Miniprotein binders against p81326. Designs and how they scored, part 54

Target 1, 226 residues: p81326
Amino acid sequence: MLHFGGFIMEINHISKILEKEREEYIRNKVEEYLKQGFSKDDAVNKANQSWRTYIGHRIQDVIYNLLKKFLKDSGLKVTTDKALNNRNLPEELDKVKRLIAINYGEYLFLPDADVIVYKVENNDIKIIAIISVKNSFRERRFETTYWKLKLKESPVTSHIKVFLATPDKDNEISYKCPNGKPKKMRIILEYELDGIYFLKEDFEETEKAKHFGKIVEDIIEISKKL

## First folded at step 17 (miniprotein)

Design md2
Fold by ESMFold2, fold request of step 18:
Structure md2 (fold): chain B 226 residues (1-226), chain A 85 residues (1-85)
Amino acid sequence: as target 1 above (226 residues)
Amino acid sequence: GSPEEEYRRLIEKAKKLIEKAKEALKELGNPELEKRAEQLIEFAEYLIRLAEEYLEEGKPKFAIEWLELAVRFLQMALELARKES
């Protein structure tokens, strides 16, 4: 339905547009931190950290809005982990939160999901998929696989598909064996997750590693089986 | 021309494309294609709002990039709104 070649190609422009902003963003942030009294080296480090937070949030917002618009007419609803952490939840979202919360003894935590897709049928809520949005894999390389494994531990959550969406700008997981040697991170992520969706053109495509533009069709297909 | 002048030309083009796509949808007899075209229009409208945010921040070159992407989604919506051959 949404597997038009043009749709897939145009989605890959999202990360390209955002990357054009990088140099100006960092320059302005360095100037801002220097005015606050930081050294040049500290200001540069802080500006790069600020950029990573900024672009991560911007990619998440674009993906959230894309999924919300394209899934609505298939009876699918979309929310975020940020929205589920609010104290004043509507009853529907409170049920969504309870259906994905993980018990750690005295504590309940939501997985680091970013975007959650669910449906409502006959007053029942079914969680379809969780999409983790990552721009890089520097410090939390296997966080998404941890959440997949935790969700598999309970029959209540074991059906939930866990996807990773990424531009993978530094080519950290784009190929399985880039120089004839296996790339551990790509191989483990692809093995454990239900899918990896790339916001770029240059990657090794497999049954689980796909163009991001195919995610809408995949989610709709999965929802019909539940 | 200035980036602000280019933005104004593109936003007018986007508004025309929205009107053309919505008019074409009135004549389309395919509910599935109608849904898809409307979804493309709604996402393009989100991209236009994102572009407006950049323009308000004094960043018209980046605003143009987002608006050009919105125009491409609107052109795709118009293509879907026309009858398939």
Scores: ipSAE 0.800, ipTM 0.912, lowest interface PAE 0.7, mean pLDDT 88
Fold by OpenDDE base, fold request of step 18:
Structure md2 (fold): chain B 226 residues (1-226), chain A 85 residues (1-85)
Amino acid sequence: as target 1 above (226 residues)
Amino acid sequence: GSPEEEYRRLIEKAKKLIEKAKEALKELGNPELEKRAEQLIEFAEYLIRLAEEYLEEGKPKFAIEWLELAVRFLQMALELARKES
């Protein structure tokens, strides 16, 4: 239990370390954009946009590597949608790509999948889970839910668990009914997704809303049932 | 000390912890704890690489933060590795 607690605390530090960069990053980018001839307001807006992209990628990479290391001994592999965006894929990844594709009639599209967890058994690929990593919910708030619903529509993909991992820095989904007012986003995300995992301490825990420290065990347990 | 000196100190500390943890793992008779400790070590090694990237980007302060996190994970690994079955 103590080690689990320690692990949980250290996971929370990941987001804290990343957020420490924000002020310096914004300052430097604003200066850069000003030198490029943008107005102060434009420079600030561009810097903020750049930060959102930067921090989003950073947290995704950390979470990806965390899951990669902590799932490997369970025979589970991880990849990303970005890794699948290659014309020439190894056979294994090509199979993964095909097994997460969503049918739109004439077209197949991939869901947003920051982390894809899969296993190889008897030369067959089984997709276990897709994890969306969101640092903030300013854009595309229900995109993960959309993908979950789309995946659910096909017997090929309906078994795939879809999880959201977030530090929820703005406390948008940390609580269901703060001050007696229902937070639509938390309620919908928790209802539609298979789980929400928080990289923070201050949140309302439920059966589906857990600390990120539990995601590895949950994924392993799911993998055993597939 | 300078950020560079602190960085070097933490790198050396991390290296020593890795060595100690790996050595302790050889004596550990619990396969589950061994796996968990190894996972922590490997993740810490990733964090060390991440710190190196930050250093290369000219961000030594943040590199230090990542190294400190790595050290804490290594300490956890060592603690697990030293547990008597």
Scores: ipSAE 0.848, ipTM 0.932, lowest interface PAE 0.5, mean pLDDT 92
Fold by ESMFold2, look of step 17:
Parts: sequence; structure tokens; C-alpha cells
Structure md2 (fold): chain B 226 residues (1-226), chain A 85 residues (1-85)
Amino acid sequence: as target 1 above (226 residues)
Amino acid sequence: GSPEEEYRRLIEKAKKLIEKAKEALKELGNPELEKRAEQLIEFAEYLIRLAEEYLEEGKPKFAIEWLELAVRFLQMALELARKES
């Protein structure tokens, strides 16, 4: 039942509810910036930037809590990039952090992974998937693809699935050939990533491009193969 | 009615749905359906917490939206819990 039906449809309401806040949020922020002395144009731009940050964090929080609740009974644990950036990490999370780090010669960096799914098996940790949560593709549109390619370069991280979760409100990647023209961004993202999960109803569904509600069972199935 | 009255109506409805679903689960003989219904309840409880945050911020209309979503997940949980009962 959770594979389809009501669960999938109700999940799409998350982004719809959040979007209802946008008009009031932006209006309040524009007024705030105007009182700080910014021009009308600058205040509007800053308010829109603030909104994109706010909604991105809120969507990530909801996705984290959804995955945490629906994956725990399958032996899967969930954490976030924010949790991994805390000093004094528990041993388990410190291991998770080390297992996703990417080597750039004398430097080590974490990929931009918003939500991380892993399991603990005989005191060993295995990273299953990372989920990048993107509200829009205004800048750094291929950032998630870059991190997937870097993870593929090492045999110790090449198994990690890299997913993108998005409401894609502006239809930037919803279709492969909108208006008869190939959309490079959708085509490359779908080719390189392990999956794209849409938090909306209207998009071109493929083997890799799916309703977000399907992500739980997909992750469970992947974890059984690792 | 006021947004606060609507919120109180919805939170009472949510509490009743949780009670009904948990009671029905005691008689359900399908471990996988039990697991899924409990996960739906737990996620709905998170959504109720999120709604409470909005209410505390003075945003009752948005709090109602999140609570309505929580109710829909609780209705799904009850539907699963009533299989074979």
C-alpha cells in the first residue's frame, strides 16, 4: 500500500503547504529590508533569496523525519549534514562522516549531502544513500552530479547511491523534452544520478525519475543488496 | 469558527484517530501492515509537532494545513489497521 496509492499522493502536499507561506513570507521580508534602507529591487531580491533558504531547510527537515520514521524498522538509520558538522560526534556518526569524505590530495571534504542513510552491521557502518534536497536549480545546477562522480572514483564510496529530491516548482527538470527541445539539465541529472524523486504530481516518470513516496521502498531494496 | 477553534477540532480528531488505529492494531495479524501503520502514526505525530510550532509562532492558518495533512496520514494508518478486523 505504501508503494503507491494514498501515501504517494499525500506526500506531495508537503511542498504545496510550504508554498502557501511564500507570499506572506516575502511580503514581510521586503518590508524588513526596505526599513533597513535597501532599494525596492534589492529588497525583493534579498527576500526571494531568504525564502529559498527557508523553504530548502524546511523541506530537508520534513524529508529527514519522514525517512527516519519509515526506515528505522528495516535496520536503517538516518542523519544529516548538519548533525555531522557538530564537534564531539558520537563514535557512530564520526564513522559515518569519515565514510563519506572525499580525498582531494592533502585535503578531505564532505560531499554536499543533506540526508544520509546508513546501516550498522556487526559494528561496521555501511553508507547506503545520500539524498540532495533541491528546491530550485537556479545556481550550481549540477552540484549533485559532481558529488556522485567523485564518490564513484573510489572503491570505498562507489556503492553509495546518490538521489535528488525536489518539488521542482518551476519545471526546470520535470520533462526531458519540454516544448520539443531536449532539456540538458534533466537528461544529465537522470543519467548520472541513481534517482530523482519529485515532491509533486506532474513530471515525466521514468525508471530513475519517480514520485518521492517511492523512495522508502527503493532504499530498503538497495540495502538488502549491500 | 476561529482558526483556534478549527485547530482544536482537528487536534481532537487526530487524537481520536490515533487511539482508534492503535487499538485496531492490537487485533491485526499482519506484522508488515502493523509496522507500516505505526510508521504512519509516528510521521503524523511529527506533523502535529510541526503544526504546534506554527501555532506557537502565531500562524494558525498554516498550522491547520499541517494538521490536516497529519489527519490524512492517520486515516491511512487506521485503514491499514482495520485489515482483517
Scores: ipSAE 0.811, ipTM 0.919, lowest interface PAE 0.7, mean pLDDT 88
Fold by ESMFold2, fold request of step 18:
Formats: structure tokens, C-alpha cells, sequence
Structure md2 (fold): chain B 226 residues (1-226), chain A 85 residues (1-85)
């Protein structure tokens, strides 16, 4: 693609810029919680949780806009779980929502689908891929794999690729065998998902574990087969 | 040399890079490179809007970081636009 090394290098700046904000954000939040009467330990825990929510939404927004800009000239459209939860959905998005929903008897739930890629052909909608964006794996470690397995259970959704996008700053899943021992989380995520895309350079690359800069090309190739 | 002054200089640099890249694209005879350069410009325009959000929140130092990233994508777009067809 585009001088591949240069594009990857600039993508790595996204998580670096966001991480520079972390210290100021947490310091300010701790002060706010202390003024509200929380103990120091509680204020720190709450500030860290607040940061995880904030940074997750920022990374998701950047990924959404990147995919939207780079996929549109290939006839691919991009939406988000937030957009699908709006009231008064246009017909196209209502169809997207219905095409990824999983039936649990009297309930319908959307999978862990932060960003959704689809195409429209002859008034039909085809879901191509779902991208789950995770900044950290402290909580909901395998939720994405559960949703992949549920999508595989129906002919209507079994073709949908499920990707994980992560900066993985703390190296929770960057290597299969750090320190000579298998890392269960990395091995299971890679086995069950269709791909893991890292927003950094330092990780063990495999057929399924790649730099995030490769995701656009991969999605385009998948879409040609559907 | 305030952060707001630095931001204004960078936003003007970004606008000039967009103009130069779009002018160079008019002479480019390669549809694939044209498509990629335009996508880089559009993503950079998003990053500029993100930087503006940070500036409005009173975070000019972080706004500058996002704007610098936007400039790097625009420079990449201009590089693509100047390749021979």
C-alpha cells in the first residue's frame, strides 16, 4: 500500500498521543474524587476506571474514522454500536442492526461490535466484519471470543469476521510465550478470532496477529469474496 | 510563543499542505495513488477536527500533538501526489 513503513509509524502515534494525556487525566480525576470525599485508594481506583472508559472511546472514535475514510472508495460502509442504538434509525442501519443481532429467546442482543463494516448490493446488506476495540484486558478478557462463537452458530452470521484492535500497551497479549510460558489469553484470542490488530510495533506477528495498518487491505480482500 | 500561537501556525501549515496536495493531485495520472492521497487528506481533516476539540476543552498542548499528526499524514499525501504517473 502506501509506503507501508511510514503509514504504520504514523498509526503508532495515535496510542502514544493518547497515553501522554493519561497522567494529567488521572491526577485531575483523583483530585476530583478526593474532593467528593472518597479515600485515596478509592479515588485512584475510580480515576483509573474513568481513564479506561475515556481512552477506549477515544481509540474507538479514531479507528472508526480511519476505517470510514479508507474503506469508502471500495464500496464499504462503516458504522458503530453507538449509532445503531440511536432512536429513529434509518432503514439501512436498522437492517445492519438486525443482521448482527443474536437471539436469546425473547431478547435480542448485539455482539461486542464497536465498529461494523458492511456493504450494500442490490438493496441487500452484507455484514463484512466487526471490530472490537480493547485498550486493556483487565476486564472482559474473552468476551470477544464468546461473540465470535455465537455468530458462528447461525448461517446468517457465520461469515462475519470478528477482529480485535488494541494498543496492548501493557503487553497482555503481545506475545504467545513470554518468559517461555504460553500466554493463555493471547493463544485463545488468536485461535478463536479472525484477527488481532495491534496499534503498536512491539508484538509477535502471525497470520492472524498483525499491525493495525494492515486491516484496511484485509477487509477489502474479504469483501471481494462475499 | 504560546501554545495557541503554535497551534495557529500549525493549522495554517496544514491548510497550505491540503491546498498543495489537492493541486498536485490534479496532475497525477494514477487513480490508485489519487485515491490513497485523498483518503490520507480526509483522515488528516478528521485529526484536525479532533485537535480543535482538544483546543476547545482548554488542552492546547494535546491539540498540538493531534495537529502534528495530521500534518504528517498530509505530508504523506503530498508525497503520493507528487509521484510520476
Amino acid sequence: as target 1 above (226 residues)
Amino acid sequence: GSPEEEYRRLIEKAKKLIEKAKEALKELGNPELEKRAEQLIEFAEYLIRLAEEYLEEGKPKFAIEWLELAVRFLQMALELARKES
Scores: ipSAE 0.810, ipTM 0.919, lowest interface PAE 0.7, mean pLDDT 88
Fold by OpenDDE base, last read:
Structure md2 (fold): chain B 226 residues (1-226), chain A 85 residues (1-85)
Amino acid sequence: as target 1 above (226 residues)
Amino acid sequence: GSPEEEYRRLIEKAKKLIEKAKEALKELGNPELEKRAEQLIEFAEYLIRLAEEYLEEGKPKFAIEWLELAVRFLQMALELARKES
């Protein structure tokens, strides 16, 4: 029922609201950097970089809270890599951290995980999915794919689904072969990841490329099979 | 009206919708619809808090946008809560 056209439309609106801030944000930051003595060109570049960071965090927070609320009644818990970046973790989160860790021989490192979905059954933790939230792909285009491949290398983590959620504002991965030309990034991401979820209307839907409105149901279904 | 007046109007509208939705849920006999409506309400409440954050940051125009979104989610919740009626 979350697939009601209305819910899908409102999900798309989240990204639209966030993007409305851009003009004002850039203007204010440019002014700030000019006052600091930067040139106009440098100020604009710095403002754009600041915006990318700002909007990235904002959309991640909204999606985190959305998933947290809509998965709660299914007995699923949600956390983030940031929440795990602590020396003094509760036992549950410490276990979560260990169950997503990637082995590099002498070291264990965590994958980038904007959202981590897990369940607790009989005091055992099962990691269900990791969701990477990207507003744009200007930087680290295949980062999520790297982590998916690394997670596959261990029987401890190989079952973990890795999803990408994006409004794809620059239309970099919305279509596989626009005008008959293959989009390398879309093709590779769709092939390597367990799914791509779009917070927009205009995209090529496939078995793995879906609207974000479907992610909750997909995660719940996966959780039942674990 | 001023952005501040519009913000206040939307907050009051949201509060009324929350109350209406919660009241309707008491009469709803479908547990699945109840859960979904509650989820929508809780998410809308998050959006209201987000709007408050934007207001505190001196961004009333964007706060209003988040409140409008919250109101739409609450309307969806109310609609779900009233389906058995």
Scores: ipSAE 0.849, ipTM 0.932, lowest interface PAE 0.6, mean pLDDT 92
Fold by OpenDDE base, fold request of step 18:
Structure md2 (fold): chain B 226 residues (1-226), chain A 85 residues (1-85)
Amino acid sequence: as target 1 above (226 residues)
Amino acid sequence: GSPEEEYRRLIEKAKKLIEKAKEALKELGNPELEKRAEQLIEFAEYLIRLAEEYLEEGKPKFAIEWLELAVRFLQMALELARKES
């Protein structure tokens, strides 16, 4: 057994490494915005917003590549919603796109999907899971839940597992009832989603709330049942 | 040393670990452990590429952090590859 502990610990370092960039990034962006004529307060706010976008993309990319490598030997493939936004898709990805699309009557839209896990069997695509990767929950706290509920409404997509992966740096969803006070967001996300995976050590573990180190095994297990 | 020197040192360390891990894998009789070790190596290789991107962006300090993480994953891979040895 991979000392499960070592792998878990190293996963936690991903977020720690990324957060080390924050101070320098903010400083540089503040300077940039000041040069553009923004006030100090506006520059700081814009820099913080820029950082959230930047760090969000970085962590999504790392997690995508992690899952890509660790799921590959199980015959599982991964893609992203961004990759599906291209006009000229290969047949495989075009099928993936169609199989995750949500019907809004006259329109089809894709759910937010930082990572899409699927398998190919006899030239048929089976979508296994969508993973939303969030560094923080300052905005769109229940967006992943919305997509889960929408996917559940169609027999085409109802089987797709939706997971949230997060370091939860602000401890917004790490515990259900800290100090006896219910954390609405944790409770709702855990209830509605198929799982929450933490890239940290300090969280309340439950059947659905696990360390990110378990996500690969869970996805593989799900893939065998689909 | 300079961040650039430390970066080079870590790259060389990573390369050596990759070679050692791959060599050890050839002798490993456990297919599951082999797969896991290979996955760790491949992820470490990604982290090395990520470090290169950071270096190209003029961020050698953060590149070093990613390389250190890559090295740790490679060490884990090597440890797995040597378990049946």
Scores: ipSAE 0.849, ipTM 0.933, lowest interface PAE 0.5, mean pLDDT 92

Design md7
Fold by ESMFold2, fold request of step 18:
Structure md7 (fold): chain B 226 residues (1-226), chain A 85 residues (1-85)
Amino acid sequence: as target 1 above (226 residues)
Amino acid sequence: GSPEEEYRRLIEKAKKLIEKAKEALKELGDPELEKRAEQLIEFAEYLIRLAEEYLEEGRPKIAIEWLELAVRFLQMALELARKES
């Protein structure tokens, strides 16, 4: 891309905006819970839980719209887990859903995939990548790796790239060996996933751990091989 | 001025940038640059809609942050449309 460096810099500003929203949100929620009679510690915990619920939708929507706008002229389409879980699906999305479903014997389930990138060529659908969007790693730390491993079990889904996108504001996975000790979560996520994309400036960049702004070109390049 | 006045100033700036970028694209003659600039404009238009949601919720300070980001993407689109280094 012609302004690749500038694009990356502006994309990283998304997480700065989210942090400013978080600060305002948390402050307001703590005050609300204190007025309801919760202790300070309980109010803070509840405010953080509320934020995690609230912002998950916001981050996913921003990433969805970014990918949709920047991938469309490469013949790539984007959808979400919310859209695929609608009780009535257009035929195209029904095919996408069936192409990522995981077989558990008599049951079929969708992997945890917040955003799905696919292409359509002559009415054939090819799933390119799924992106799991994580704001924090307090819970469900290795869910994304589980789904990658399940997708690898079938030749029908083994080509699907599984990415993690995160602000990682609290540096839970930003470095492999902080303070000289291996960070298990970062090491396992990077080993098992096809890529980790950070919505911030400061992290240990590797061949798989990259600035989020690089995801567009990476997906385009992968799609050329499929 | 107030956050609402700052928002109005920024939305006017964004509208002017969109018009300038679209006009410059008529003279560009480079299909790849045209696609990239149009993608930047479309994403900025999404960010403007997002900013409006925050404004309608009574959260103008956060709305301004998203609108400022939209303006930066529009400036990038205009630079591409004019072939500025």
Scores: ipSAE 0.816, ipTM 0.922, lowest interface PAE 0.6, mean pLDDT 88
Fold by OpenDDE base, fold request of step 18:
Structure md7 (fold): chain B 226 residues (1-226), chain A 85 residues (1-85)
Amino acid sequence: as target 1 above (226 residues)
Amino acid sequence: GSPEEEYRRLIEKAKKLIEKAKEALKELGDPELEKRAEQLIEFAEYLIRLAEEYLEEGRPKIAIEWLELAVRFLQMALELARKES
């Protein structure tokens, strides 16, 4: 048994380390923007925006690499939407790209997919899951839900599981009804998505809302049924 | 010690743990535990590379924290690798 406890605790440290970077990052960026001639208020706003982008990419990269390593021995592969945003893709990735595409009539578009988990069996590619990684929910709160619903509309993509992974530092979706008031975002995300995985300890656990430490096992189990 | 000295200490500790874990894996008769330990080692190696990136960016304090995390994963790997010995 993976001492689930130790692994879970160490996953929580990922978010903690990333958060420690914030103050220094913002300070340095503010100074940079001030030197560029921006006002103090503009510098602060730009620094905060830069931080959101930066930390978002960092957490996505860490989670991508985590999943890549821990799913490898199960015959599962991982990629990203960024890796698919190329004109000259290897055949395998080109197939992956086509298998997650959403039809809008004259156009095909890709869902937001920070991590794409797939397997290759008998030269056929099966998409297992898409994981959206969100450090915060300040922007595009229901975007992942939209993509899940769109994927569900086609028999080509309806089997694809869509998961959300988040540290949820601001406790936006950690609890369903804190203080007796329903959190609309938590309720809708949990209802529409196949799972929410938290990189923290302080959250309301349900069948669909779990600690991130369980995501690897859940994905492997799903992959066996497809 | 200085952050640089602490970083060097942790790198050496991590290297030693990787060696010990890999050696222990050779003696491990459980393929499933072997895979799990290898996964932990590989992820720790990624974290070490990440720490190096932070160091290169002039952020040794955060680099140290990533290394400490890597060391903990390596310790877990070593523990798994030693359970069937």
Scores: ipSAE 0.823, ipTM 0.924, lowest interface PAE 0.6, mean pLDDT 92
Fold by ESMFold2, fold request of step 18:
Structure md7 (fold): chain B 226 residues (1-226), chain A 85 residues (1-85)
Amino acid sequence: as target 1 above (226 residues)
Amino acid sequence: GSPEEEYRRLIEKAKKLIEKAKEALKELGDPELEKRAEQLIEFAEYLIRLAEEYLEEGRPKIAIEWLELAVRFLQMALELARKES
């Protein structure tokens, strides 16, 4: 088990480092946009947009590398949506891509999956879990839920666990009933997804809402049942 | 004093911790603890490479933050390798 108090605390330091990086990044970007002639308000908005893209990729890279290192000794492999969109796709990854694709009649699309965990047994590939990485919920708040529902519709993909990983620094989904009022976004995400994993300490922990440091053992446990 | 000097101090500390942890692993008789410690070392090595990327980009203060996190993971690996927890 990798959910020791120390491991969880150190994992949550990732979010603290990212927040410190945010301050430096935003300051530098605002200055850059001001020199380009934008107003202060516009420069701030553009800097925040730039940060959201940058941090999304950074969190995904850290999560990918964490899962890759901690899952490999359990016979589990990890890939990303970026790798699956590569032009020259190895046969193994091409099979992974086909095993998560969703059929819309005349069209075939991949879900918006950031990190994919799978295993290979007897030359067969089994998709274990898809992890969606969200830094904030300002836009496309229920995207991950939509993909879970679509995956549930087919017996080929219905076993795939869909997880959300987030620092949720603005506390958009950290609590189910803040001030005694149901938080719709948290309630729906927790109901529909297989798990929400927080990259911070301050959130309401439940059977499905956990510290990110617990995700490794959860995935290993699931893989043993497949 | 400088961030670059602090980074060099921390990278040397990280290198020494890696050496100590790997040496201690040779004497473990617990495959699960050995596996966990090696995973912690490998993740710390990734964090070190990430810190080096930030340093190369001229961002030593952020590089130090990632390197300090790597050191924490290495200390955890060493604790597991020595069964001192």
Scores: ipSAE 0.817, ipTM 0.921, lowest interface PAE 0.6, mean pLDDT 88
Fold by OpenDDE base, fold request of step 18:
Structure md7 (fold): chain B 226 residues (1-226), chain A 85 residues (1-85)
Amino acid sequence: as target 1 above (226 residues)
Amino acid sequence: GSPEEEYRRLIEKAKKLIEKAKEALKELGDPELEKRAEQLIEFAEYLIRLAEEYLEEGRPKIAIEWLELAVRFLQMALELARKES
C-alpha cells in the first residue's frame, strides 16, 4: 500500500495549488467581461462560472494523469469520455466507448466519465471503473449517482464501479451528520456509489469514504476480481 | 530571486532528483518498490510538464508550486528507491 503518509499528504496539495490562482483568474475574467459590456454583477457571476469550469477541467486532468501513471504497471489503462467523443477512434477506444454506453431505447449515450479505467485481456476490453472528479458540488450534485444507477441497469455495464473523487473544498459531503444533522448529499452519494475518495484530510472515513490515496489500490483489487 | 530564477532552480533540482532516483532504482531488489518509485517519477515528470504549461501561460508562481510538488514526489521516489540500500 502506498500508505506513504507522504503520498496522501501530497495529494491534498493538488487542490490547494489549483485554488491559488483563483483570485487572479477571477480578477482577469471580471475585467474581460466588463470590457464586453457586462455589468459588474454579471461580470463577477460569469467569472465565477468560468473559474468553476476551468478549475474543474484542471483537477480532472491532474487526476487523470495521476491514475494513468499509478495504474499502468498493473496492466490497467485509462481514458476519458472526451477522448471517446472522436469520430475516428482506434479499435480499443471504440470498444471502450461501446462498453460504457447506456441504452435509452433508440439512443445510446455515454455516462459522464472523467476517468475510465479498463484492461485489455486477449483483445477483449473489460471496463473496471469510472471516476467522476468534482471540485465542487454546486451543480449536478447527483449526476454521478444517476450514471451509476443507469450503468447498474444493464448486465453489460452493471459490474463497472463508479467512484467520486473530490477535494470537497466546501465540506458538502465530508461528514454524514455534522452537529447531528444529516448531510443528504453525503449519505446518498456514499450509498449509491461504489466509493468516495477525498483529496483532503478532514473528512469522515467509512468503508466507502476514503482518502484518494487509496483509490489506486482499490481499483487494482477490483481489477483482479473482474 | 525572481520567479523565473526560482523556477530554473527547481527544474535543476528536479532533474538531479530524477537521475538520483533512477540510479537508486537500478540497485533496488524489490520489484514492488521499484514500480512505485517509477510511478512517482513519471507522475513528477507530468507535473513538471504541467508547470511548463503554466510558465508558458505567464503564471510562474503557480508553475513553481507544481514544481515544488514534483520535487516532493521525486524525493519520495528516491526514498523508496533507497529503502533496500
Scores: ipSAE 0.825, ipTM 0.924, lowest interface PAE 0.6, mean pLDDT 92
Fold by ESMFold2, fold request of step 18:
Structure md7 (fold): chain B 226 residues (1-226), chain A 85 residues (1-85)
Amino acid sequence: as target 1 above (226 residues)
Amino acid sequence: GSPEEEYRRLIEKAKKLIEKAKEALKELGDPELEKRAEQLIEFAEYLIRLAEEYLEEGRPKIAIEWLELAVRFLQMALELARKES
């Protein structure tokens, strides 16, 4: 990507815009809950919870559209968990859904695969990667690592790369050893996952922890090896 | 002036940038740069549609932020389209 530095920089504006939306969203929700009779502390907590749900879906949609546009000319297709849960599922997506399902004895369940990248070869589908999108690590802190480990247990899914994409605004996983103390969550996520992609500038970059703007090139490179 | 006036100014700027980038691509002659520029235009067009959704929801200040980002991607596309033409 010519001038990829500019691309990476502009990608990070996505999280800055979402932060501006957060301020307006929270203010409006707090006012709404205060009118309902909640205390200030309760109204703030409820507004923050509402925001976490809202922003999770917003980030997923932006990432989906970005990947779809930038991967299409490499023969790669992109879908979402939302699309896979529709009742009127096209045959291609039904195959994608079946190829990521995890066997729990007599039961099959889908992992939380927010965004899925796959390719089609001779009417066969090969899943390349799944991307979990996390705005915050307050809940389900290691759910993504659980799904990676489950996918590795079967020969039919063990090739699937599992990535985490996050703004990590509160620096919950941005550094391995802040103030000289190992950050358990960052270290375990980086160890177990195939990559962590940050939608911001300030984090400790490693072989697996990268700017989100690099994910397109990484996925294309991986797809050539499958 | 108003957020609505600023939105209108930016959407006109975005339309002009799309036109200029697409015209420049006709003479670029580099398939790889052409693909990259087209991807940037397509993503910018998505961002414009997203901005319109916010505008329709009565949130013009946020709509402007997304539209400004779209303009930045369009400026990158135009820059790529002109490097080898």
Scores: ipSAE 0.814, ipTM 0.922, lowest interface PAE 0.6, mean pLDDT 88
Fold by OpenDDE base, fold request of step 18:
Structure md7 (fold): chain B 226 residues (1-226), chain A 85 residues (1-85)
Amino acid sequence: as target 1 above (226 residues)
Amino acid sequence: GSPEEEYRRLIEKAKKLIEKAKEALKELGDPELEKRAEQLIEFAEYLIRLAEEYLEEGRPKIAIEWLELAVRFLQMALELARKES
């Protein structure tokens, strides 16, 4: 991706625009739930829950499309777990689905994979990376870590890089030791995942914790080694 | 102007920028810059579609912000496309 300072700034604007939507969304949903007969407190709680789901899908879609456009010229393809949740898949996607599946004995389940990056070489599919997109960490804080560890357990999937992309609006994982106190979530996520990519400027940069603007280049580099 | 008028203005601005960027790309001799500029254009086009979705949902103010972002990406694409000139 363009290391243009301008590009980085514009990536940060994505999350800012999405956050601006919150107040209006919450207000509208509260009104909707009040009309449905919920109490004010219940309406607010339901609206907040609805917002988390809604905004999560929105940011995932934006990041998916971003990666799709910026990876295509490198011969890389992208899909989503949602796209794989079909009974009838094209052969290529069926192979992708099988190559990311986690074995639970009698069952195979897919990891949460907001974005799946793969390449096709001589009709063989190689999965390169899975990107989990999280707007906030209020729920399922270590879910991405769980999937990374599960993927690591199989020689079929152990090579797959797992990245987390987040604006981290609440600064839950932006710094490792703010005020000298270790943030468990940041430390564990950075340790277990292959990378954390921030759609913001204010974070502690490390080898694994980078601005989202670097993710495309990192994925391309990884793809060349596979 | 009204949000709808501003939306229309930005759409037209975006369309013009796309055309200018594509024209500039034809004269660009650097394949890498060409690819990067095209990527920016395509992403901006996605953002335009996203803005349309918000507009259809009755949220023109947010739609405008997405269009403004798209315009900025298109400006970046155009700048890249003109870098060798």
Scores: ipSAE 0.825, ipTM 0.924, lowest interface PAE 0.6, mean pLDDT 92

